# Ledger of designs, part 71: VH-VL binders against o27280

Target 1, 266 residues: o27280
Amino acid sequence: MDSMNVPEVLEIKRIVEESESVKTFIFSWDFRREVRPGQFVMVWDFRDEKPMSVSLIDPVRSEIGISIRRVGEFTDRVHGLSEGDLLGIRGPYGRGFELMGRDILLVGGGIGMAPLAALADEATARGMRVDALVAARTADELLFLDRLEAAGVNISTCTDDGSCGFKGFAHERLLTLEENHDMAAVCGPEPMMFQVMRILDERDVPAQLSLERYMKCAVGICGQCCLDDTGFRVCAEGPVFWSQELSRVREFGRYRRDPAGRRVPW

## First folded at step 3 (VH-VL)

Design a6 (framework fv_libevitug)
Fold by ESMFold2-Fast, scan of step 3:
Structure a6 (fold): chain C 266 residues (1-266), chain A 123 residues (1-123), chain B 110 residues (1-110)
Amino acid sequence: as target 1 above (266 residues)
Amino acid sequence: QVQLQQSGPGLVKPSQTLSLTCAISGDSVSSDTAAWNWIRQSPSRGLEWLGRTYYTSKWYNDYAVSVKSRITINPDTSKNQFSLQLNSVTPEDTAVYYCAREYPGDLYGMDVWGQGTLVTVSS
Amino acid sequence: QSVLTQPPSASGTPGQRVTISCSGSSSNIGSYYVYWYQQLPGTAPKLLIYGNNQRPSGVPDRFSGSKSGTSASLAITGLQAEDEADYYCQSYDSSLSGYVFGGGTKLTVL
């Protein structure tokens, strides 16, 4: 039961401005504690606690990074912090990505590139060929392009408005890309992930997809964080799921849950 | 529940500026998960998209070629609303004007619409 | 005229299948999602289909969408009197850098 864990108070060692709305906060980390791409931590600003995916795993520097998009009150406060300020961190939690084969496709939308950037680092360190499709609404929302390029990743971009790369949605761009990969990893808005999953399934490419739904149940004490009809809990059994697991979940990519547990469209 | 409520005058003289407002409840105009659109409808032209405003790291606007530089769409975060200004109107601008939310969760479908405002351009 | 072409009218009797077509080009339907909206008299349009073939919550399964090449179709099975409405397709057009709507189809239930 991870609900017994106390957050560790860590100093912000470095802040990287990824875009006008996204920052990566970097902390020293003791790598005797395993952390894997696709896992998340609970970030505590001494008022509220929110789950955030790990976006940098650097054993050489003994650092982890957490990328945070400015979307509300908590994230606005955290974005106001400086190097030397303190945050509470506990975790990591959840199931991380599993790497198989020699060739991997990453498909990321917006901030969903954060956990995929950490995965790209691990895959390239293992000698895998990495292709990344990076999608966003506009060019200035494309994240981690310089980091991916420095890692030797083969990058394709698409933006809804056509301001960078292919003009259109991730799944439309995917249809024009190479068909054969040993596996794929996908993170972004659920409707995008659903469409991408269907294409990868048709191509017989096994995919892992990261769902950030209901990560308030991250410590495993809340039984209400379930997927439709399967009983999966994102915090306990996810956030990373194989496509064969998600193909049995009717609500994936089509519906979300309101506070009362009712299905509502995206 | 997300609702959009429109207001503005229903009669505008040729050459003047048409001004309409769309008030948002149940969502934020600065929400990074939505874009806020103006669409008009006339018997001769059908449904015609005019433009949108949205916030990601900063405010962006996209406008239809048909209205070119005559159009401005402005958010107002203090009142949680967005407006349409269309300059130099002609009788061809007579239409029912709708505001609508574009939501990435519906793959950018327009999932919530205002009630519509009939605007007549005549002298 | 509209860059997306719909028939101006369609009709059927209760219980029948009716299809409404929407034809475009590679710069719109051929490359981008298609959406369908239902407009009842005196009301704003309502999102009926998104992402070519997905239904929002509350839309009956007798409504379905499909897309092939540069054309899309809305199908209504088990046609009912309350389906009498105007139907509009919508897509994005890369050459115009904006959204485009079809001219609309008035569906009459006979």
Scores: ipSAE 0.000, ipTM 0.385, lowest interface PAE 19.9, mean pLDDT 83

Design a60 (framework fv_libevitug)
Fold by ESMFold2-Fast, scan of step 3:
Structure a60 (fold): chain C 266 residues (1-266), chain A 121 residues (1-121), chain B 110 residues (1-110)
Amino acid sequence: as target 1 above (266 residues)
Amino acid sequence: QVQLQQSGPGLVKPSQTLSLTCAISGDSVSSYSAAWNWIRQSPSRGLEWLGRTYYRSKWYNDYAVSVKSRITINPDTSKNQFSLQLNSVTPEDTAVYYCTRELYEGYFDYWGQGTLVTVSS
Amino acid sequence: QSVLTQPPSASGTPGQRVTISCSGSSSNIGSNYVYWYQQLPGTAPKLLIYSNNQRPSGVPDRFSGSKSGTSASLAITGLQAEDEADYYCQSYDSSLSGYVFGGGTKLTVL
């Protein structure tokens, strides 16, 4: 119980530079504490604690990886660390993805590919056929392409500026892809996820969407992560939700919550 | 496929309650995929959203601030319909009233035929 | 007045390209999806574009939508006589917690 709810101090075993703004931090992990794709951990730099999705799950090497985009003071400090330095890790927390069927679609935007990369590894290890639509604003922001290719994933890309793959948004590219998937998993900016969910619902493809909202606390008592109409707490009941659970949420795709719990525009 | 059929009086006196009903065919009023809205249109105010009702684990309503104190939108699952009641009407409430189906937060894909309601003595 | 601003009228000849603008603020178009409706005389509005740039089944590809910052545009290429109608934009306004519409644009095909 304590091992789930207090930070364990772990040594950074390896750092992978994914892009100019994204690094994956790899730690040794005792898999007696099971971790599933779609779950997150709290990362503590001995000053602040922030939720981060698990992007690598490797029981053979006894490693987990956590991919972090440089976006503020906390992430700037963490990006300044080196192999051998220490971070506190608490968790895992949240509901992970559920794999169903044989043919799976992944749709990721930017850093949203991080939890989907872990899911891709599990799906391919189970012998599933995996199609991934990897979306970003520019080619430099496309993440995990080499890792997905090495796993045998069938990759489609799109960029807003046309610098790699299809020129346009994820949902525009999705309209040109085959419709025969048993499930989909989606992670990225909420406006992107909303558009993708709509298309998948029209195609009768059950979708799971990961909401990486602002959170102060990873324990199930925290109400700050709640959605506007449904009372879902992202850290307790998410971060992964089925599309049927999200289809009636007024907040989804329109606005987020600030640290005080107030609605702010995307 | 989906059809919305409106009924209700076209003339209402000031201070009285305006009451309209929208009958649904081709979908269920309690469908998780839909919310059910009232929108009105007048020369002076243009198109104006009034509110909606929808089912999740229970019934929910959202109302426009401008009418919130006077409006009620109610579903009736047994008749597969929903209604609008607008209290204390004034001549400014004169408009064509539409019921609409909403998908995915603002996607008004089917509209009723419209009902002209005149508020006059 | 209307929360979203549209020109009251627009015109073109058959075969031309016409654009109709819709201007808002950060609390509506700047943060939320835009929808477009076509209204023929004596009929209810019909959904023409949803989620900024998507077309319902049955809407010709000569109709397209776009959004940039706090503004949106409806473009009609290859204008036809049957396109003569009123056009309305719609979005959600976060500060009002409700849907908002433009004042409408009367398109005349000359």
Scores: ipSAE 0.000, ipTM 0.400, lowest interface PAE 16.1, mean pLDDT 83

Design a7 (framework fv_libevitug)
Fold by ESMFold2-Fast, scan of step 3:
Structure a7 (fold): chain C 266 residues (1-266), chain A 123 residues (1-123), chain B 110 residues (1-110)
Amino acid sequence: as target 1 above (266 residues)
Amino acid sequence: QVQLQQSGPGLVKPSQTLSLTCAISGDSVSSESAAWNWIRQSPSRGLEWLGRTYYTSKWYNDYAVSVKSRITINPDTSKNQFSLQLNSVTPEDTAVYYCAREYPGDLYGMDVWGQGTLVTVSS
Amino acid sequence: QSVLTQPPSASGTPGQRVTISCSGSSSNIGSYYVYWYQQLPGTAPKLLIYGNNQRPSGVPDRFSGSKSGTSASLAITGLQAEDEADYYCQSYDSSLSGYVFGGGTKLTVL
């Protein structure tokens, strides 16, 4: 058996409160074991297991971080944990981001900034020029601004309510940004990603988009991970896809699937 | 720049202990970002990792299974060096021995190497 | 014997693209980062690639690494005479709880 499919029980080394609803849980990690920005791990609280993107990869301190938004029973329980408590971690899984060129654009919405923050760290460490468009509903839901600033990232913000930066949606803000990039990476709500992808396609900027759909088993046994028309499974072939791959997926940006596999509009 | 300088005997008799040292300049042996390795190279076995020592809150050692019962790797913070001791040597331990730094973390790769020391195990 | 398998030799002409393979298993390359080293005659190995596909400062972009499943490869484009050397891959092996190297590939520039 592959060692990445066996859960490790790890001690929570440090907890960072990112916002009222988001915490980053930091663990010691054996960096002989591969992990890349855009990959995810299965987080096990000894009752339920959920996929979470890796949001911090710190080889100097030998740490990884996992950022978790409070949205239900599992995440409420995990948010109740303290430094020194234990969680099971399995993985990493999935396809990570690929960096190309010298100038990169990151577009993140809400918790979607988590995997992009890890990518920003790697890109800046490689000497790339990084522009980040950070989007949220309100100013208090903008994530990782201090970390991106410390890394030397050029930051633009937008909020739906105008409480910070541009007043409007990510794709509306992107239309006012005229700088050319060699590639883009996008993560956030699927309707936002669809609109952003359209603009980047018109600009001939290759984009990678991170989709975190249903996941039941790390080996991809559950059909809920399957994308329409292509047979792609997010946990097996994603979660990161190039825009050219997603342009052939009828489902992307139009509907999602419920636990029974039925189509549900956004 | 970081440099590693190796020293120790080039000839060891069978059944005796092989001892080598690696002196570090430009970095600290107790740097929490680094691990300090011993690797050997022979025509019959190629490159073979022997083990490493590193500091995170206390000192740790990792050793290759093939030599674990015979090997000790020790840091010396006062001299900024680390050593290799390999007990009960046989002619099969004849090799060029290298010390090397891993730096840092998920960028682990042996980025700086010592010059190498040829150790011959013979009468 | 080496745990990771490399071809014992490879060759190319100046300006050509050469690829060197490294094959392992799920306990090593399939789960862990791959590193590549260049060794010129009479010298210590030099790190060429870390983290599957990353170049250290000072390594030309002619050298690139890739990994797919349980195999990795080193590609050298625009081959030059000074690239003639031995090349080694490295990974970690969980069943051995230690680092493992390939047997090495002697690259000849014709």
Scores: ipSAE 0.000, ipTM 0.452, lowest interface PAE 14.2, mean pLDDT 83

Design a8 (framework fv_libevitug)
Fold by ESMFold2-Fast, scan of step 3:
Parts: sequence; C-alpha cells; structure tokens
Structure a8 (fold): chain C 266 residues (1-266), chain A 123 residues (1-123), chain B 110 residues (1-110)
Amino acid sequence: as target 1 above (266 residues)
Amino acid sequence: QVQLQQSGPGLVKPSQTLSLTCAISGDSVSSDSAAWNWIRQSPSRGLEWLGRTYYDSKWYNDYAVSVKSRITINPDTSKNQFSLQLNSVTPEDTAVYYCAREYPGDLYGMDVWGQGTLVTVSS
Amino acid sequence: QSVLTQPPSASGTPGQRVTISCSGSSSNIGSYYVYWYQQLPGTAPKLLIYGNNQRPSGVPDRFSGSKSGTSASLAITGLQAEDEADYYCQSYDSSLSGYVFGGGTKLTVL
C-alpha cells in the first residue's frame, strides 16, 4: 500500500563510468516522490537488496542517479548490467542534509563524494558558495571532479600517495584551507570523518556527517537504533547526523563492536 | 605529559607467578578512549602482544591465545595503574615486558610505552 | 614464526630511499589497519605510523606508510644515520582475535 515500501522496477536509462570501480546508474524519476541530497534508496537486483545513496537529483530532466562502488557480489552483479536492464528501486529513505548560511564546505572521501555531489548541485542552485575537499587513496579514485567544476564549486584535492593535489589525508589538507564556512557536510570512511569533525568542532563550524552503517536503522531493520520515549519505537533518522549528535557515540571513528560489545579494530 | 612507569628488573623461579605493575600519570586508567596493553619481547619470539584491559561502561579484557590460560590483566582505579599476572612461568617467558597505551581508541596504535622490565625466569 | 612477514634486515646509504615490507593475509593486513614502530637500541618501541599511513606529531615527513591488498610497506626517504633501528609492523588478526607483530627488520645505515 505504501508505494515507498514497494520496489518499483525501473529501466537503467544511462550509465556513467565515474572510475574503474564506480558507476552511476541514471533512472527516470517521478518527483511527486521528493528526494533530497543525503537520502538513500534500496536497490534490488531481484536477488539481494542494498541501500545506496542518491548522487544525482535532476527535476528538470526528471532523473535520479545512484553511484555504486564495486566491493562484493551484489555490486559486481549490478556493475555487469547495461542500459535497458531493470533494477528495483524503493524509497527515498532517511534524513537528508540541511542547508544553512551562505558558505558550505564539502569533505568527501572516495564514494562518500557521491551524496555530496547531489548536495553541491542543490547548494549552488541556492546561490551558496561551495568549497569541496575531495579525498582519495590515488588520483584514479577521485570522484565527480568534472561535475563539481561544471557546478561552479571551488575544488581542493588530496590523495594518500600524492598523485593528485595535496599529498596526505582529508584532515591534513583541511588544516591548510580557509576557515570561512557557515556549515560543513562530510561523507567518507568513518575514521576520516571523525578527524574532520574534530577540526571543524575546534573551528566552531557546524557539520553534518553521513554514515552508511546507519542506513538500515532509517528503514527499521536495526532494533538497536529504534528507541522513542513517547512509547513508539522508531529508528533514529540517519544516515545524516549533526556533529553534536555524533559526539555522544563513543565508538564513532575509533572502533567497532562485536555482538558481545567487545572492541574490534577497523 | 602521559608517562607509564613499570616494575624494575626481576627474577622469577620456574612454576611461580610473574607479577608486574604499570603506573599511569597524565591520564586515567578508566579513560573510555584508552586501552592498556602488555607486550613482551624476546630474541626467539620477537614482539608478542599479551593482552589489554579497557573501560567502556564496564571493564573488558582481551588476551592473546598463547597465554590466555595463564594471564590476568587487572586495572586499579584507586592507584591509577594496571597489572600483569602470568602464572606457571617457564624459561620461555624470559623477556622484556612493556606496558603501552592505545589512544584515542584502537585505530591510533600504541602511542605511549613504559620503559620496559627485564624478567628472567631461572632457578 | 611471526604471522606477519618482514625481511630480517635492510640497508641503505645516507640520502637514499629504503622500503621495508610487511606481508600478511586476508585475516590481518587485508582487513585491518597497519601500524609501524621504530625501536632504537635499549629503548621501548616508538609509534611511527598508524592507520596504514598516518604520522603522529613529531614524526618526520621522511617516514611514510602504504598498504596494498595483504601487504604493507614503510618508506624512509633521505635516509639518516639516526634512522638505524629495528622496525616492526603490527596489525590485528581476526582468526587469532588479537594483535600480531611482524618479526622485525634491522635497518643498517651505510
């Protein structure tokens, strides 16, 4: 009955190869179902279903895009698909990014740049000044640089190996950038996001961070995230959280936990 | 700023219990961002992690499989220290023993080490 | 034997680049972060690299770490006499549920 909870079978309209390991799949979308940067959809290949962030939101062309990195069996199968093939899509789900102020800093690591690319489009459309710090292990893994440039974003890059831009990590590069931002949005590996958040907190820049592992909680799959003192159990809305909210999560950026509660390294 | 001070050099007889203490200054043994480790070093086995203790709403201990049946690592909040007890020692336990802190959390490695304590197991 | 494999020795001349390898498996380096420690004679090990490739404050830019697949490497550029030391890699091993160290590499300068 709720159309958002039933997968709609959509044709892959276009595929953009972002890198050797990342593709963006473009679908026609009916914008009577609003979708905002930072939200995700469930992608169903008729065998398995996985959450994927929305990386393109284009109401003018009536399109959404979903960027997928090849990391396992599901994503390998999806990467084997061609234009004209079908996927099930349901959603959108989760809390998206909130824009405020005049100036925004985006800090993206690897595939984490995907939801931030959609946010960059919206921020520039609203007339905000957008600075993006794009981080990856190597130059070949930097994503969306051409799209960000086309949107008028001021781009800084860093790579672990120094193959493009600053040699080093996102947080090291951030220490060399100007501090004039009303807010920041951050998405990437959790240890990177923790280090970036710490610097932004010291600079009194409010930040929103997008955490893939909380996407299941947003759709009601994880009971541990569902606690509402009004008497109803609802999942805390992710994947986007303000830095103040994440300050209460001791494990964020430091360690994982096993089912028994013991620390497990990253 | 943070320093770890260990028990002095020692001699322990075979079959007895080896007992070492690591006193902490500049941090708290109950700091929920830290973990407190024991590592030993011998020419035959190199560096060998023995275990750790840490506070995270309650105390946890992790122990290396090779010593798990003989080892206890115990925090003492009142004295701001943690200890190593290793039972039924043999000459193969002869090593320099180090205490070390992981901070802030497991990602960041063992950032502060004690001076080391040479323990010889001999009769 | 150590779970992580390092060459037992390495050497270089002042100003040269030296690399020290650390080889593991999918249960350790392939899945977890790698750390490097420097040990000068008669001293405790000192953290040199954490998180595969990050330097603590006070560690010179000459030291860098990298990881690819199940192997890691420590690179020292502009080699200096004071770099003569033992170097150890460390990771976590899921099959052992604990930390593991490499066997160590004795670096000789000149």
Scores: ipSAE 0.013, ipTM 0.540, lowest interface PAE 7.4, mean pLDDT 85

Design a9 (framework fv_libevitug)
Fold by ESMFold2-Fast, scan of step 3:
Structure a9 (fold): chain C 266 residues (1-266), chain A 123 residues (1-123), chain B 110 residues (1-110)
Amino acid sequence: as target 1 above (266 residues)
Amino acid sequence: QVQLQQSGPGLVKPSQTLSLTCAISGDSVSSDSAAWNWIRQSPSRGLEWLGRTYYTSDWYNDYAVSVKSRITINPDTSKNQFSLQLNSVTPEDTAVYYCAREYPGDLYGMDVWGQGTLVTVSS
Amino acid sequence: QSVLTQPPSASGTPGQRVTISCSGSSSNIGSYYVYWYQQLPGTAPKLLIYGNNQRPSGVPDRFSGSKSGTSASLAITGLQAEDEADYYCQSYDSSLSGYVFGGGTKLTVL
């Protein structure tokens, strides 16, 4: 049996409070197993299992980090745990980001900054120039700014309410930035990602976008993470897609599906 | 900077024990940032990983399933070296034997190798 | 037979691009990093690529690695006479609980 298909019970080594609503849980990890930025794991609290993106990959310390936002019953229970407590971790799953060229633009919204923070670490370690546009509703919801700064990333911020940086949405801020990049990576709310993708496409910047749609399982057998027009399964063929692949998906940025499979506007 | 130097006899008779040592300079055998490997190479089997030893809070060993019943890899912190012992050798154990460092900073790639020791198993 | 499959030989002329493949399964390349080693005659293998596509200090940028699914590739651009060597891929295999190497590819520069 492939050990990636069964949960390992791991001890929480350290917890980092990223904001009032976000914590990063750090575990020891055997780096003989491939872990790439953009991949996710299934986190099991011995009651429920939910997918979470990998936000820290540190082979030197033999550590992996998983950032979790408090949004419901499962995440509330996990946020109540302490260092030394146990969680089940299964994975990693999905396609990770691919790096190309010398200059990369990262565009992250809210918790979408989590997989991009891991990517920023890898890109800077490779000697790439990294520009990050970090977006949130308010200043208190901007994530990983200190970590990105420590890594040498050139940071721009925007908030919907204007409490930090540019006042407005990520795509509006991006329109004021006319810099060449060899590639971009984007993660955040789907409507934000759709608008950002359109701008990058007009600028001929190849982009990879991470779709963390609602899903009940990592295997993709339930179909709830399936993209409408292409039949792609986010957990099997994603969550990272090139912009050219997403341009063929009619529902991207316009609709999502509820647990019953019904089309629901964003 | 980091160097590995191998020593041991090049001739071993069938059924005897093969013994090799690898001396480390520029790093510590008990460094928790490294694992210490033995690999062999023969024309018939190519490159074969045999096993490793490493220190975190305690000493641990991992061995390839093909040799697990016959192999022992031991660190010696006082001499800053590690050894290979392979029991009950046969002509199929004839190979060039290498020691190598596995470093987490290179995602567990084998970044430093010893010079190699040709071991012939023959009467 | 090797668990990781490489072509036994490859060839090219100076300045050409050469690609060497390494094929495995979900228990090795599909789940674990791929490494590449260069071995000149009479010498120990030298780490050429780690972590699928990273180069150690001192390795020329004309060497690159890639991985897709259960397969990996080593690409050499601007082929030079001194690249004539044996090339080996390596990964970890969960079913064997150990490292595995490919059978090796002898690259000849014509």
Scores: ipSAE 0.046, ipTM 0.601, lowest interface PAE 4.3, mean pLDDT 85

